# Designs tried in a protein design chat: VHH binders against Iron-sulfur cluster assembly SufBD family protein PH0883. Part 29

Target 1, 326 residues: Iron-sulfur cluster assembly SufBD family protein PH0883, of Pyrococcus horikoshii (o58613)
Amino acid sequence: MLLNGEDGSMTIKINHVKEYEALVEIYKKEGLDTSLFGNRIAAIIISGDKIIGLNSVPGVKIRGEEVENGVKADIEIADNVKLPFPIHLCTGYLRSEGYQKVIFNIKIGKNSIVKFTSHCIFPYAKDFSHEALTSIKVGENSWVSYEDEHIHGEGVRMISKTEIELNKNARYTGKFSLTKHRAKELKLEMIANLGERSVLELESKVKAVKDDSVEVREVAYLKGAYSRANLKSTVIAFDEARANVVNEAYGFGDYAKGHVECHEIVKGNADVQTVPLLRVKNDKAELTHEASIGRINEAQLMQLMAKGLTDEEATELIIRGLLGEY
Short names: E, the ipSAE of ESMFold2; O, the ipSAE of OpenDDE; V2, 0.75 times the mean of E and O plus 0.25 times the DockQ between their complexes.

## First folded at step 13 (VHH; framework vhh_gocatamig_d2)

Design x3 (from c7 with A35G K98R Y105F; at its last look DockQ between E and O 0.48; V2 from the best seeds 0.00; counts 0 for: pae E 7.1 > 2)
Fold by ESMFold2, look of step 13:
Structure x3 (fold): chain B 326 residues (1-326), chain A 118 residues (1-118)
Amino acid sequence: as target 1 above (326 residues)
Amino acid sequence: EVQLVESGGGLVQPGGSLTLSCAASGFTFSSYALGWYRQAPGKKRELVAGITSGGSTVYMDSVKGRFTISRDNAKNSVYLQMNSLRAEDTAVYYCAARLWYRGSFDYWGQGTLVTVSS
């Protein structure tokens, strides 16, 4: 039996209420936005291979299917929809070992403005493999924001593949961040196809420590005239971590404009490789690249601590300075 | 097992001098940065002087010109020469060691008390 709120609140499966409550408590501990479990939020809440919470709102239809080792979800946003709150995608796995596969098919109609907040919640994982396949199709004149934040245990192996299609005048801004928790093994791939006058902004930030292995690939196909893309990757690598980052941009459309930038902050024996691949296929397209690499200076770190900063504060100040954030 | 053992603290009059020593064992000393921290009653522990694995030194502003940190990798020891001592230097002094590319000190000593009074 399912619990329903009277005014459109989330439907929660009764025999999974404790698991739902455990996810909410993790959000509180980690400082994540618990209002995302509110009654005006379109949401799908996944734990393991079960859908434990589901809510739709006017203009948003969410259908989920429980499959072997995971969930497949179809999310459709109608034409002319402007949502005041984000759509919440929560993917949880509360066991220490196992495998989970999640497939999201997201289609946004025309003239719509929506924000997605996506969380992967794997706090107890010691030997866990996660595969995520996401397809996002953005209709004409629509503006989509997609924020993705993760809570990981010490043993997560994650493969995430996202395909984005932008129709005429569509705009997509995407942010991925994994800096507060162990990356361990991460393979992130995002591929975007840009229609006429569409705009893509992708930002990824990953911190790799110990023996972590990180692979990031972001690709923009600027097919339409006047399409624009900005791909930004930031990698912070300590210890003996390894990271490989590939940013690709292909300029096909007249007056297509692409920019690829990668920022690396290295401490110790970490090995970071970034590879920009820019292909101009139209004499009116403009593609640019920049990269920066900063190494944390041992003496500078100690000097800041001698001025009264904690190690964490001094490290953050050096990172901020190297990234040009003042 | 890892140990950091401080010595050399005591009672001294204003304007006097003391040398603190810290003997280390159980780790590859030359790969670590060393630091002297102090904590006065009711105050937070603060880094007084540090020396990198490569030998570069840093000092808090209030002790520059009065204190000198040094290390002897052959003896696995780090020293703090304190001259022109003031009442404000009264504190428990701690030896600490960190692997320079990690985010925190790995090892701490038990502390040695320095009291500066007339």
Scores: ipSAE 0.068, ipTM 0.644, lowest interface PAE 7.1, mean pLDDT 87
Fold by OpenDDE, look of step 13:
Structure x3 (fold): chain B 326 residues (1-326), chain A 118 residues (1-118)
Amino acid sequence: as target 1 above (326 residues)
Amino acid sequence: EVQLVESGGGLVQPGGSLTLSCAASGFTFSSYALGWYRQAPGKKRELVAGITSGGSTVYMDSVKGRFTISRDNAKNSVYLQMNSLRAEDTAVYYCAARLWYRGSFDYWGQGTLVTVSS
């Protein structure tokens, strides 16, 4: 099934009212912004392999296709577009078991400012695999913010691959957060090509618990002159979790500047590895990195426990503080 | 075999003092944080005082200024000096040991009863 958003349309097309309502209820329960479901918002709402909602707004064209085990969507933002509201990408699954693949092809025109709010909502997942493939092309002088937040049950396996192309003077800020929930397996990959004077900011925050396996790979190819990239990954690993963070920066353009930052906290028997890879093939390019693997402060933890918190509660509070989620 | 053995509990009048001792064996004592917990009837177990492997101390607010936790690594022992005891301090007191990187305490004593009563 192919769904095509109409240009200038302010009406959300809902194919499945029941699923839609269910997702809205989940948003309410989780304290998420339900206004994202308004008719004024460009959006695609996916449940399983079904498009349950789609809305285009002036300057934003969304086309969706239901495919085997998932959905493919093309999102096109015109030139000179400034949206007052974010584009809502809602991917959900309300069953406990299954597989979902989503493919997003996003193209932003020139001189446009766009924010994406992406949600992956798998609240009942016990044995669920999610694969997300995203391609983002950012036109000249355009600014894009992409925030990805996940709500997971206990049994989510996720692969997320994002490819980003930044044209001249383009800016991209990407945020990935999986800290309130967990994934049994997480493979997060973000690869960006930076054009002239383009700016890339990537920030990933991940909590791993129990026997979770987390792999994070952020890559910036600073090909353009005067391009700038900041890659920041924060991973907190507990119990028997495994985490591998590999952030890569390649300085190819004249006066390109890249910074790679990896911060990890280990508790228990977690196995954490971080590798910053810096490569320069231009004597005018500069790359820097900062990496740390730390621990939860024992005294702080104990202090909180002395106030009546359990170890888990105290730990959670400390982690939230570290993650800036107060 | 890991053992934590508490001693020093008993009956004391309000305003009185007691010193609890805990002798540990069977593990690398110096690497562990130590704590005293108490559990009163009908209440949950709560951390009263803790001391890190590095010697930093923490206290429950209600016992601050009255209780002092200390450790002697050479003797594999931890102590709780309790002064100005109150009726609300009545509980079974437990010695516990944990590695800093672990969530819960790894080892527990059997407990010693402290009763504060007129």
Scores: ipSAE 0.065, ipTM 0.616, lowest interface PAE 2.3, mean pLDDT 89
ESMFold2 (binder alone), look of step 13: mean pLDDT 83; pTM 0.835

Design x4 (from c7 with Y105W; at its last look DockQ between E and O 0.54; V2 from the best seeds 0.00; counts 0 for: pae E 3.4 > 2)
Fold by OpenDDE, look of step 13:
Structure x4 (fold): chain B 326 residues (1-326), chain A 118 residues (1-118)
Amino acid sequence: as target 1 above (326 residues)
Amino acid sequence: EVQLVESGGGLVQPGGSLTLSCAASGFTFSSYALAWYRQAPGKKRELVAGITSGGSTVYMDSVKGRFTISRDNAKNSVYLQMNSLRAEDTAVYYCAAKLWYRGSWDYWGQGTLVTVSS
């Protein structure tokens, strides 16, 4: 099934009302913004391998195709577009078991400002695999914010690969957060090519628990002159979790500047590795890195426990603080 | 065999003082955080005082200024000096040991009864 968004359309096309309603209820329960489901919002809403909602707005064209085990979507933002609302990318699955693949091809024109709110909603997942492939091309002088938030059941395996191309003077801010929920397996990869004077900001926050396995790889190719990249990953690993964070920066452009930051906190028997990779092939480029592996402060933890919190509660509170969520 | 053995409990009048001791064996004492818990009848067990492996001390608000926790790694012992005792301090006091990175206390004593009564 192919669904085409129409330019100027302000009506959400809903093929599956029950699924739609179910997702909205989940949003309510989780305290998410339900206004994102308004018909004035550019959006694609996916449940499983079905497109249950699609809406284009002026300047934003969304085309969706249902494919085997998932959905492919093309999103095009015209030149000179400033959206008052975010584009909502909602990927959900309401069953406990299965596989879902989503492919997003996003193209932003020139001189445009857009925000994406992306949600992956797998509340009942016990044995569920999710694969997300995203390509984002940002036109000259355009600004893009992409926020990705996940709601997972206990049995989610996720692979997320994002490729980003920034044209001249383009700006991209990407945020990935998986801190309230978990993934048994998470492979998060973000690779960006930076054009002249482009700016990349990536921030990933991940909590790993039990026997979770987390791999994070953020890569910035600073090819353009005066390009700037800031890659920041924060991983908190508990119990028997494994975490491997590899952030890479390559300085190729004249006066390119890159910064790689990796912060990890370990509790229990977690196995955590952080590798910052900096490579320069231009004597005018500058790259820096900061890496740390820390622990929960024992005294702070105990202090909270003395106030009546359990170890788990205290830990959670500390972690939220560290993540800036509290 | 791991053992935590409390001592020093007893009957004391309000305003009185007691020193509790806990002798540990069977584990690497110096690596563990230590704590005194208490449980009064009908109440939940609560952390009264704690001391980290590094020697930092923590106290429940109601005992601050009155109780002092200390440890002697050479003797594998933890102590709780209790001054200005109140009726509400009446409880069974337990010593406990844990590694900081674990989610639960690893070892517990059998407890010693402290009764504050006129």
Scores: ipSAE 0.438, ipTM 0.866, lowest interface PAE 0.9, mean pLDDT 90
Fold by ESMFold2, look of step 13:
Structure x4 (fold): chain B 326 residues (1-326), chain A 118 residues (1-118)
Amino acid sequence: as target 1 above (326 residues)
Amino acid sequence: EVQLVESGGGLVQPGGSLTLSCAASGFTFSSYALAWYRQAPGKKRELVAGITSGGSTVYMDSVKGRFTISRDNAKNSVYLQMNSLRAEDTAVYYCAAKLWYRGSWDYWGQGTLVTVSS
C-alpha cells in the first residue's frame, strides 16, 4: 500500500519506509543535499529493483516500471518549462551483493531549462554489478544540466552508457564525479549528437586506487552547423590502478567547433592511457585537443609533509597545482 | 613480521648532539620512503625529517641545518643526526616507513625518547 502526501508530495510505498529513511541518512552522512527529498522536487527514488518514491510536478512527468533486476523510468519535460529546483534521480542499492539494471529515457521539450541531480547510492556494496542505460533527448532551445555523484562501497562494478541528442540551439552540461569512493571496475560511455548551434559540455572526474580498473569514453558528433562541444576528462590514478580514457570529436557541420581536454595524474605504479580521436570532415570545422599527464613527485610530496601537511593534504595540493585548480 | 626499532635516544644538554638509528626488517627497505617523526607530551606527532627511496632529503624548518637524515640500504637502517639540540627538541622520536604513494605510513616504530635538559 502506498501513502501519498496531502499536497502532491512524493509517494512513498509504506512497506519501503525504512529503505527510504536509510537513503536519507546516507545523504546526511555523506553531506549530500537532503532538500532533494522535499515536496516541490520531481523525483524518482529507486532501491534495488523497486520504486520506493515517486513525485511529479507541473511540466515534469515521471513514470517508472519495475523490471527484472531493476527499474525502467520515462521522464518527460514539457515545452516551455523552466524549473526552479532540480529533478532528483536517486538510484540506491543497500545490499552487499547483487545486480541492478536501470534504464532512463529522458525527453526534454522545447524552450525548457531543467537541472537533474543524480545520485547512485551503493555504500555497502562488496560484490555488486550495476548497469545503467540512459537516453537523453533535448528539444530545441532547451538547456539541460545533469550532475551525477556516486557513493560506492568497495566492490562496485559499473557499466554506464548515456546517449544524448541535442536539437537546434539546445545545450547540455553534464558532470560525473567519482573521486571520494572506490571505483573498483568502472566503464563509462557517453555519446552525443549535436544539432545546429547546439552546445555540449561534458566533464568527468574519476579517482582510481588500489587495483581499480576504469574505462571512460566520451564522444561528440558535431553534425549541425555552428555546433560546439567541450569534453573534459580527468583521471587521478594511484597505487596499481589502471585507466583508459578515450575522447572523440567528429566535425561534420559548417563552423563546428570541438575541444577535448584529457588530464591524467599518476601516483605510484598506476597505468593510465588516453586516446584523443579528432576527425575533421569539413574544412570549416575546428577541432582542438589539450592533454596533460602529471606524475606526483616523491620528493615534493615529502617536502610538503615536512611543512606540516598530511600525506592526503600534500597529495591534494599537488593535484590541484597540476590541474590548475584551487 | 615487520619491525622498525629505534635506538640512540637519551638525555643530552642543550647544544649537544645525538644520533638516532632505526633498524628495519620484514619489507623491501630500498623501495620505501623513511621518516622521523616526533611527539612532545600533549602535542601532535610532526614530521621532522624524511628521505625518499632515491635518497633525497627534506626537513621541517625548525631543524633544517641542525639535523641530518640518512639511510643505509645495505644495513636496512635510517639515521637522524641531531646537532645543536634545544629544549624544544625534547620528544619521543618515531621511525616510519611507507611506499611513498600510499596515503598513510605503513609501518611505525615504538619510539625512542630524547630529552634535552641541563
Scores: ipSAE 0.310, ipTM 0.806, lowest interface PAE 3.4, mean pLDDT 88
ESMFold2 (binder alone), look of step 13: mean pLDDT 85; pTM 0.851

Design x5 (from c7 with A33L; at its last look DockQ between E and O 0.53; V2 from the best seeds 0.00; counts 0 for: pae E 9.8 > 2)
Fold by OpenDDE, look of step 13:
Structure x5 (fold): chain B 326 residues (1-326), chain A 118 residues (1-118)
Amino acid sequence: as target 1 above (326 residues)
Amino acid sequence: EVQLVESGGGLVQPGGSLTLSCAASGFTFSSYLLAWYRQAPGKKRELVAGITSGGSTVYMDSVKGRFTISRDNAKNSVYLQMNSLRAEDTAVYYCAAKLWYRGSYDYWGQGTLVTVSS
């Protein structure tokens, strides 16, 4: 089934009211912003392989297609668009077992400013695989913010691949967060090509526990002159978790500047590897990196407990602090 | 098999001293935070003292200056030196161990009774 957003339409199309309501309740329960639901916001809401809701607004066209085991969506932002609200990408699954594939093709025109709020919500997942493929093309002089937050049950396996193209003077800020929940397996890949004077900021935060396996790969090809990239990954690994973080920067353009940060905290028998890869093929390009593997101070934990916090509360507070989520 | 075995409890007069010991086995002792808890009759279990894997210590306010927690990793043991004992210190004392990032203690001893009475 192909669903096309109407240009200029402020009407949200909801095909599955019960599923919609269920998702809203989950948002409430998890303390997420429920204002993201409504006809004033450009949005696509997916549950499993069904499009639950779709809404286009002036300057934003969303087309969705239900495909085998998932959904394909094309999102197009016109030139000279400044949205007062974010575009809401809601991908959910309310069953415990299954497979879901989502494909997002996003094209931002020139001179536009847009924010994406993306949620993956799999609260009951025991044996669930999620594959997300995203292509983002950012037009000249456009600014894009993309925030991706995940709510997972215990049995989520996820592969996320994002390709980003930044045209001249384009800016992209991407944030990925999986810290309150877990993924049994997580493969996160983000690859960006930077045009002239484009700016890329990527920040990933991941917590791994038990026997989780996490792989993070952020890559910036600084091809354009005066392009700038900042890649930052933070991983906290506990128990028997495995984590491999590889952030790569390639300096090709004149006066390109890149910075790569990999910070990891390890406790227990976790196996953690971090590799900042810097490569330059231009004597005018500059790349820097910072990598660390550290630990949480147990004394701090105990001090908090002495002040009346529970073990859980103290631990959470410290973790949040480390992740900058105060 | 994991074991925590407390010893050293008994009857003591007010103002007296006792040393509690907890012998651990079956896990990587040096990696664990260790703690002493106590539970008096009709009261909730409460943290008395804790010691991190790094050796930092914490005490409940009522025992500060009187009690000292220490650990010997070579002996897989944790100790609680209790001085200037008071009637209100009467309780069953439990040894506990956990990894810092866990919300609950992984292991508990069976407890040892400390009675402070004239």
Scores: ipSAE 0.024, ipTM 0.446, lowest interface PAE 4.1, mean pLDDT 89
Fold by ESMFold2, look of step 13:
Structure x5 (fold): chain B 326 residues (1-326), chain A 118 residues (1-118)
Amino acid sequence: as target 1 above (326 residues)
Amino acid sequence: EVQLVESGGGLVQPGGSLTLSCAASGFTFSSYLLAWYRQAPGKKRELVAGITSGGSTVYMDSVKGRFTISRDNAKNSVYLQMNSLRAEDTAVYYCAAKLWYRGSYDYWGQGTLVTVSS
């Protein structure tokens, strides 16, 4: 049973307190923000097919339902809400094998500014499949930031599908990162529909190593007049990894502007295909693309280690610099 | 089968010299960053010297000017010439190899003991 925090404090399910504490310890070990487990943070904490933590705050309603092999959550943000802290979505799986499905339905009201911080925590996974379905509807004049960083074991197969609907003047900035751990098998799909004067910024960063297989598809339908989209995918691939990245922009609205940016860093026998697909359906729409190549610099690695960084710290700093992270 | 085999360690007087060698097999040696590490009792393993696939070298401050790392790709070998040895250089020395973009070394040797004392 859940402990109900009647003053708005996070409810922690009693028979899973040790599992909750294990997730917090993993965040600390991996350098993630443990303040996200605080009592002023709207949050849903999932482990396996159980909700082990749940907290709502004024202006944010989070409702979860445990289902076979997973959890379904509805998250509603009221009109005129400006939150001082992010909303925390933690999806954990602490076993080595299995399957997990999560479904998030997120609705943001009008004139609201909110940030989501999302983590998937699968550190021990050796043969584990994860399916995530997310629907995000952003009300007029609202600004949503959604940052997602993952911790994976060596055997994760992840399929993540996100649908985004932006109403008039809405803005969405989304970031996905899987760069510190094995991708192994990743399929990421994001599809966004942009209303009048709405703005979409999507940034995905993936490191693929060994025999990893990565597929990323990000699609922007620029339907409203003056809608804008920037889709950036960055893939660093080594060894025998394979990656297929498709960024699509469709210009329907008058004066719609789309930009697709594909950045690849490749070494060894890795095979990376990045494809910008731009379709102009209105002679007043403007769609552009660019590609860039990151540099690999062994001498810089050695110089950082001479300054006292461990080889791991120096390697990660260089890779993060190539990926634009600091 | 990958092997890194160190040799050349032993007991030496302060001020003396030793040459450590590391013979490698089972991987494309010329593509790897090579390094020597050392670990004294109760201490963290620390970088002593490194050499890139392109031949660039780095040294920790306390050994700069006294130690020289080199590699011979034709012989699949990396060397550490140690001169002007001090008691503080006493440690187990390890040869290690990695592709530079990885967060950890791919291969380590078994280590060779260097003792600097009378």
Scores: ipSAE 0.010, ipTM 0.384, lowest interface PAE 9.8, mean pLDDT 84
ESMFold2 (binder alone), look of step 13: mean pLDDT 85; pTM 0.849

Design x6 (from r1 with A35G; at its last look DockQ between E and O 0.33; V2 from the best seeds 0.00; counts 0 for: pae E 6.8 > 2)
Fold by ESMFold2, look of step 13:
Structure x6 (fold): chain B 326 residues (1-326), chain A 118 residues (1-118)
Amino acid sequence: as target 1 above (326 residues)
Amino acid sequence: EVQLVESGGGLVQPGGSLTLSCAASGFTFSSYALGWYRQAPGKKRELVAGITSGGSTVYMDSVKGRFTISRDNAKNSVYLQMNSLRAEDTAVYYCAALLWPSGSYRYWGQGTLVTVSS
């Protein structure tokens, strides 16, 4: 079934109200923004292979199609649209086992400013595979922010592939975060093509624990003159986790400027490899990198806890200190 | 099954001493930090003393010089020697395996009561 969010009102299917309410309750428990379920928020709400909520606003056209094991959504933002609220993408799976595939095709017109807030909500998953394919095309002079946060159970295997195309003077800021919940098995790939004077900022932060396996690849092709990219990857790895992170930047355009930051915070027997790959293919392009490796000082942690901090507070303080964030 | 069993609590006069013991099982003891926490009625549970997997020790300010934490990896045991006890040391004392940074995992014993009164 194809749902088109053209009516300007949130549509909740009667036979899915319980699933919708369950997702809202999970947001409350996890401290996520429940105002994203409001009537003025363009949104597509997915549970399993069903679209259970859909809302549109002026300037945003959302079309969804239920497919085998998932959903395909087309999201179009018109020219000259400056939204006061984010567009909400909620991808839920509330069973313990199975497979889900989601495909998002997102096109932003010219001279538009939009923010996407994306959540993947899999809190009960014990043996669940999730595949996400996302295509984002950003029109001239547009500014897009895309924040992606995940709530996972103990057994999620995720493959996420995102392709980003930035037209002239476009700006894209993307954040991926999986630090509050178990990664288990995670494969992320983001590939961006930058047009003239476009700007890309990507930040990925992943915590891997126990026997988690994490693979991240972020690639920026700085094809246009004066294009700029900043790729920041942070891996916090404990126990016996394994992580492989590759950040690539290719400088093609005149005066293209790219920067890659790779940060590792390691404790235990975790095996982390972070690799900046920089290719300057124009002698007027400049590509740089910064890398840091910090190991948790166990005595420092315990000293903070002996002064009254919880272990969560002490851990966050040490991690922020290692990352230089004050 | 992970178990932490505290012992050695009791009634002691001010200025007296006690030795608390904690026997651990169900995990690789030598690989993790251990700690002694305490909780008095109506108060938050607080870390009194900790010992790293490598043997380094930390103490809350009010017990420095009076309490000594130690571990015996061969016996899977952690000890807290408490000297010069004061009334404000009255609390239930808990042994904990500090499984940081493996997320929020921390294992607790059932506690042993220490009462310091005349």
Scores: ipSAE 0.077, ipTM 0.652, lowest interface PAE 6.8, mean pLDDT 85
Fold by OpenDDE, look of step 13:
Structure x6 (fold): chain B 326 residues (1-326), chain A 118 residues (1-118)
Amino acid sequence: as target 1 above (326 residues)
Amino acid sequence: EVQLVESGGGLVQPGGSLTLSCAASGFTFSSYALGWYRQAPGKKRELVAGITSGGSTVYMDSVKGRFTISRDNAKNSVYLQMNSLRAEDTAVYYCAALLWPSGSYRYWGQGTLVTVSS
């Protein structure tokens, strides 16, 4: 089934009212912004392999297609667009078991400023696999913010691959956060090609617990002259979790500047590996990196405990602090 | 076999002093943070003083300046010097070994009773 949002339409098309309401309730429960479901914003709302909501606004065209085990969506932002509200990409699954594949093809025109709020909501997942493939092309002089937040049950396996193309003077800020919940398996990949004077900021925050397996790979090809990239990954690993973080920067353009950061905190028997890969094929390019693997400070932990917190509570508080979540 | 054995508890008058000792065996003592907990009747167990594997010390606010925790890795022992004891310090005191960087391992002693009374 193909669903096309009409240009200039401010009406959300709801195909599954009950599922829609259920998702809204989950948002309320989780303290998420329910205003994102208003018809004032561009949005696609997916539950399983069904598009349950779709809304286009002036300058934003969303086309959705239901495919086998998922949804494909094309999102096109016109030139010279400044949106007052984010584009809401809501991917949910309300069952405990299954597989969902979502494909997002996003094209941003020139001189546009847009923000994406992406949610993956799998609250009841016990045995659920989610695959997300995203292509983002950012036009000249456009600014894009993409925030991806996940709410998971205990049994989520996720593969997320994002490819980013930044044209001249384009800016892209990507944030991925999985800290309040967990994924049994997480493979997060973000690869970006940077044009002239383009700017890339990627930040990933992941908490891994129990026997979770986490792989993070952020890659910046600084091909354009004067391009800039900052890649930052923070992983908190507990128990028997495994984490592998590989951030890569390639300096190809004249006066390209790249910086990669990998910060990990280990607790318990977690196994964490960090690899910063820097390669330069231009004597005018500069790349730097910072990597650290640390532990929870025992003194801080005990200080909190001495104030009456349990070790778990204290640990959580410290972690939240490290992640900037107060 | 892991063992923590406390000693030094007893009856003392307000303003008095006691030194608690805990002898440990059966684990790599130097790798663990150590702590003294206490539990008064009807209250939850609380951390009174802690010492990290690196030797940093932490104290409950109510015992700061009065209590001193120390460790001797060569003797596999941890101590709690308690000065200026108050009635509210009355509790069963427990020695604990804590390992956070390598997991949430806790070893506990049997406890020793400290009674502060006139």
Scores: ipSAE 0.344, ipTM 0.823, lowest interface PAE 1.1, mean pLDDT 89
ESMFold2 (binder alone), look of step 13: mean pLDDT 82; pTM 0.816

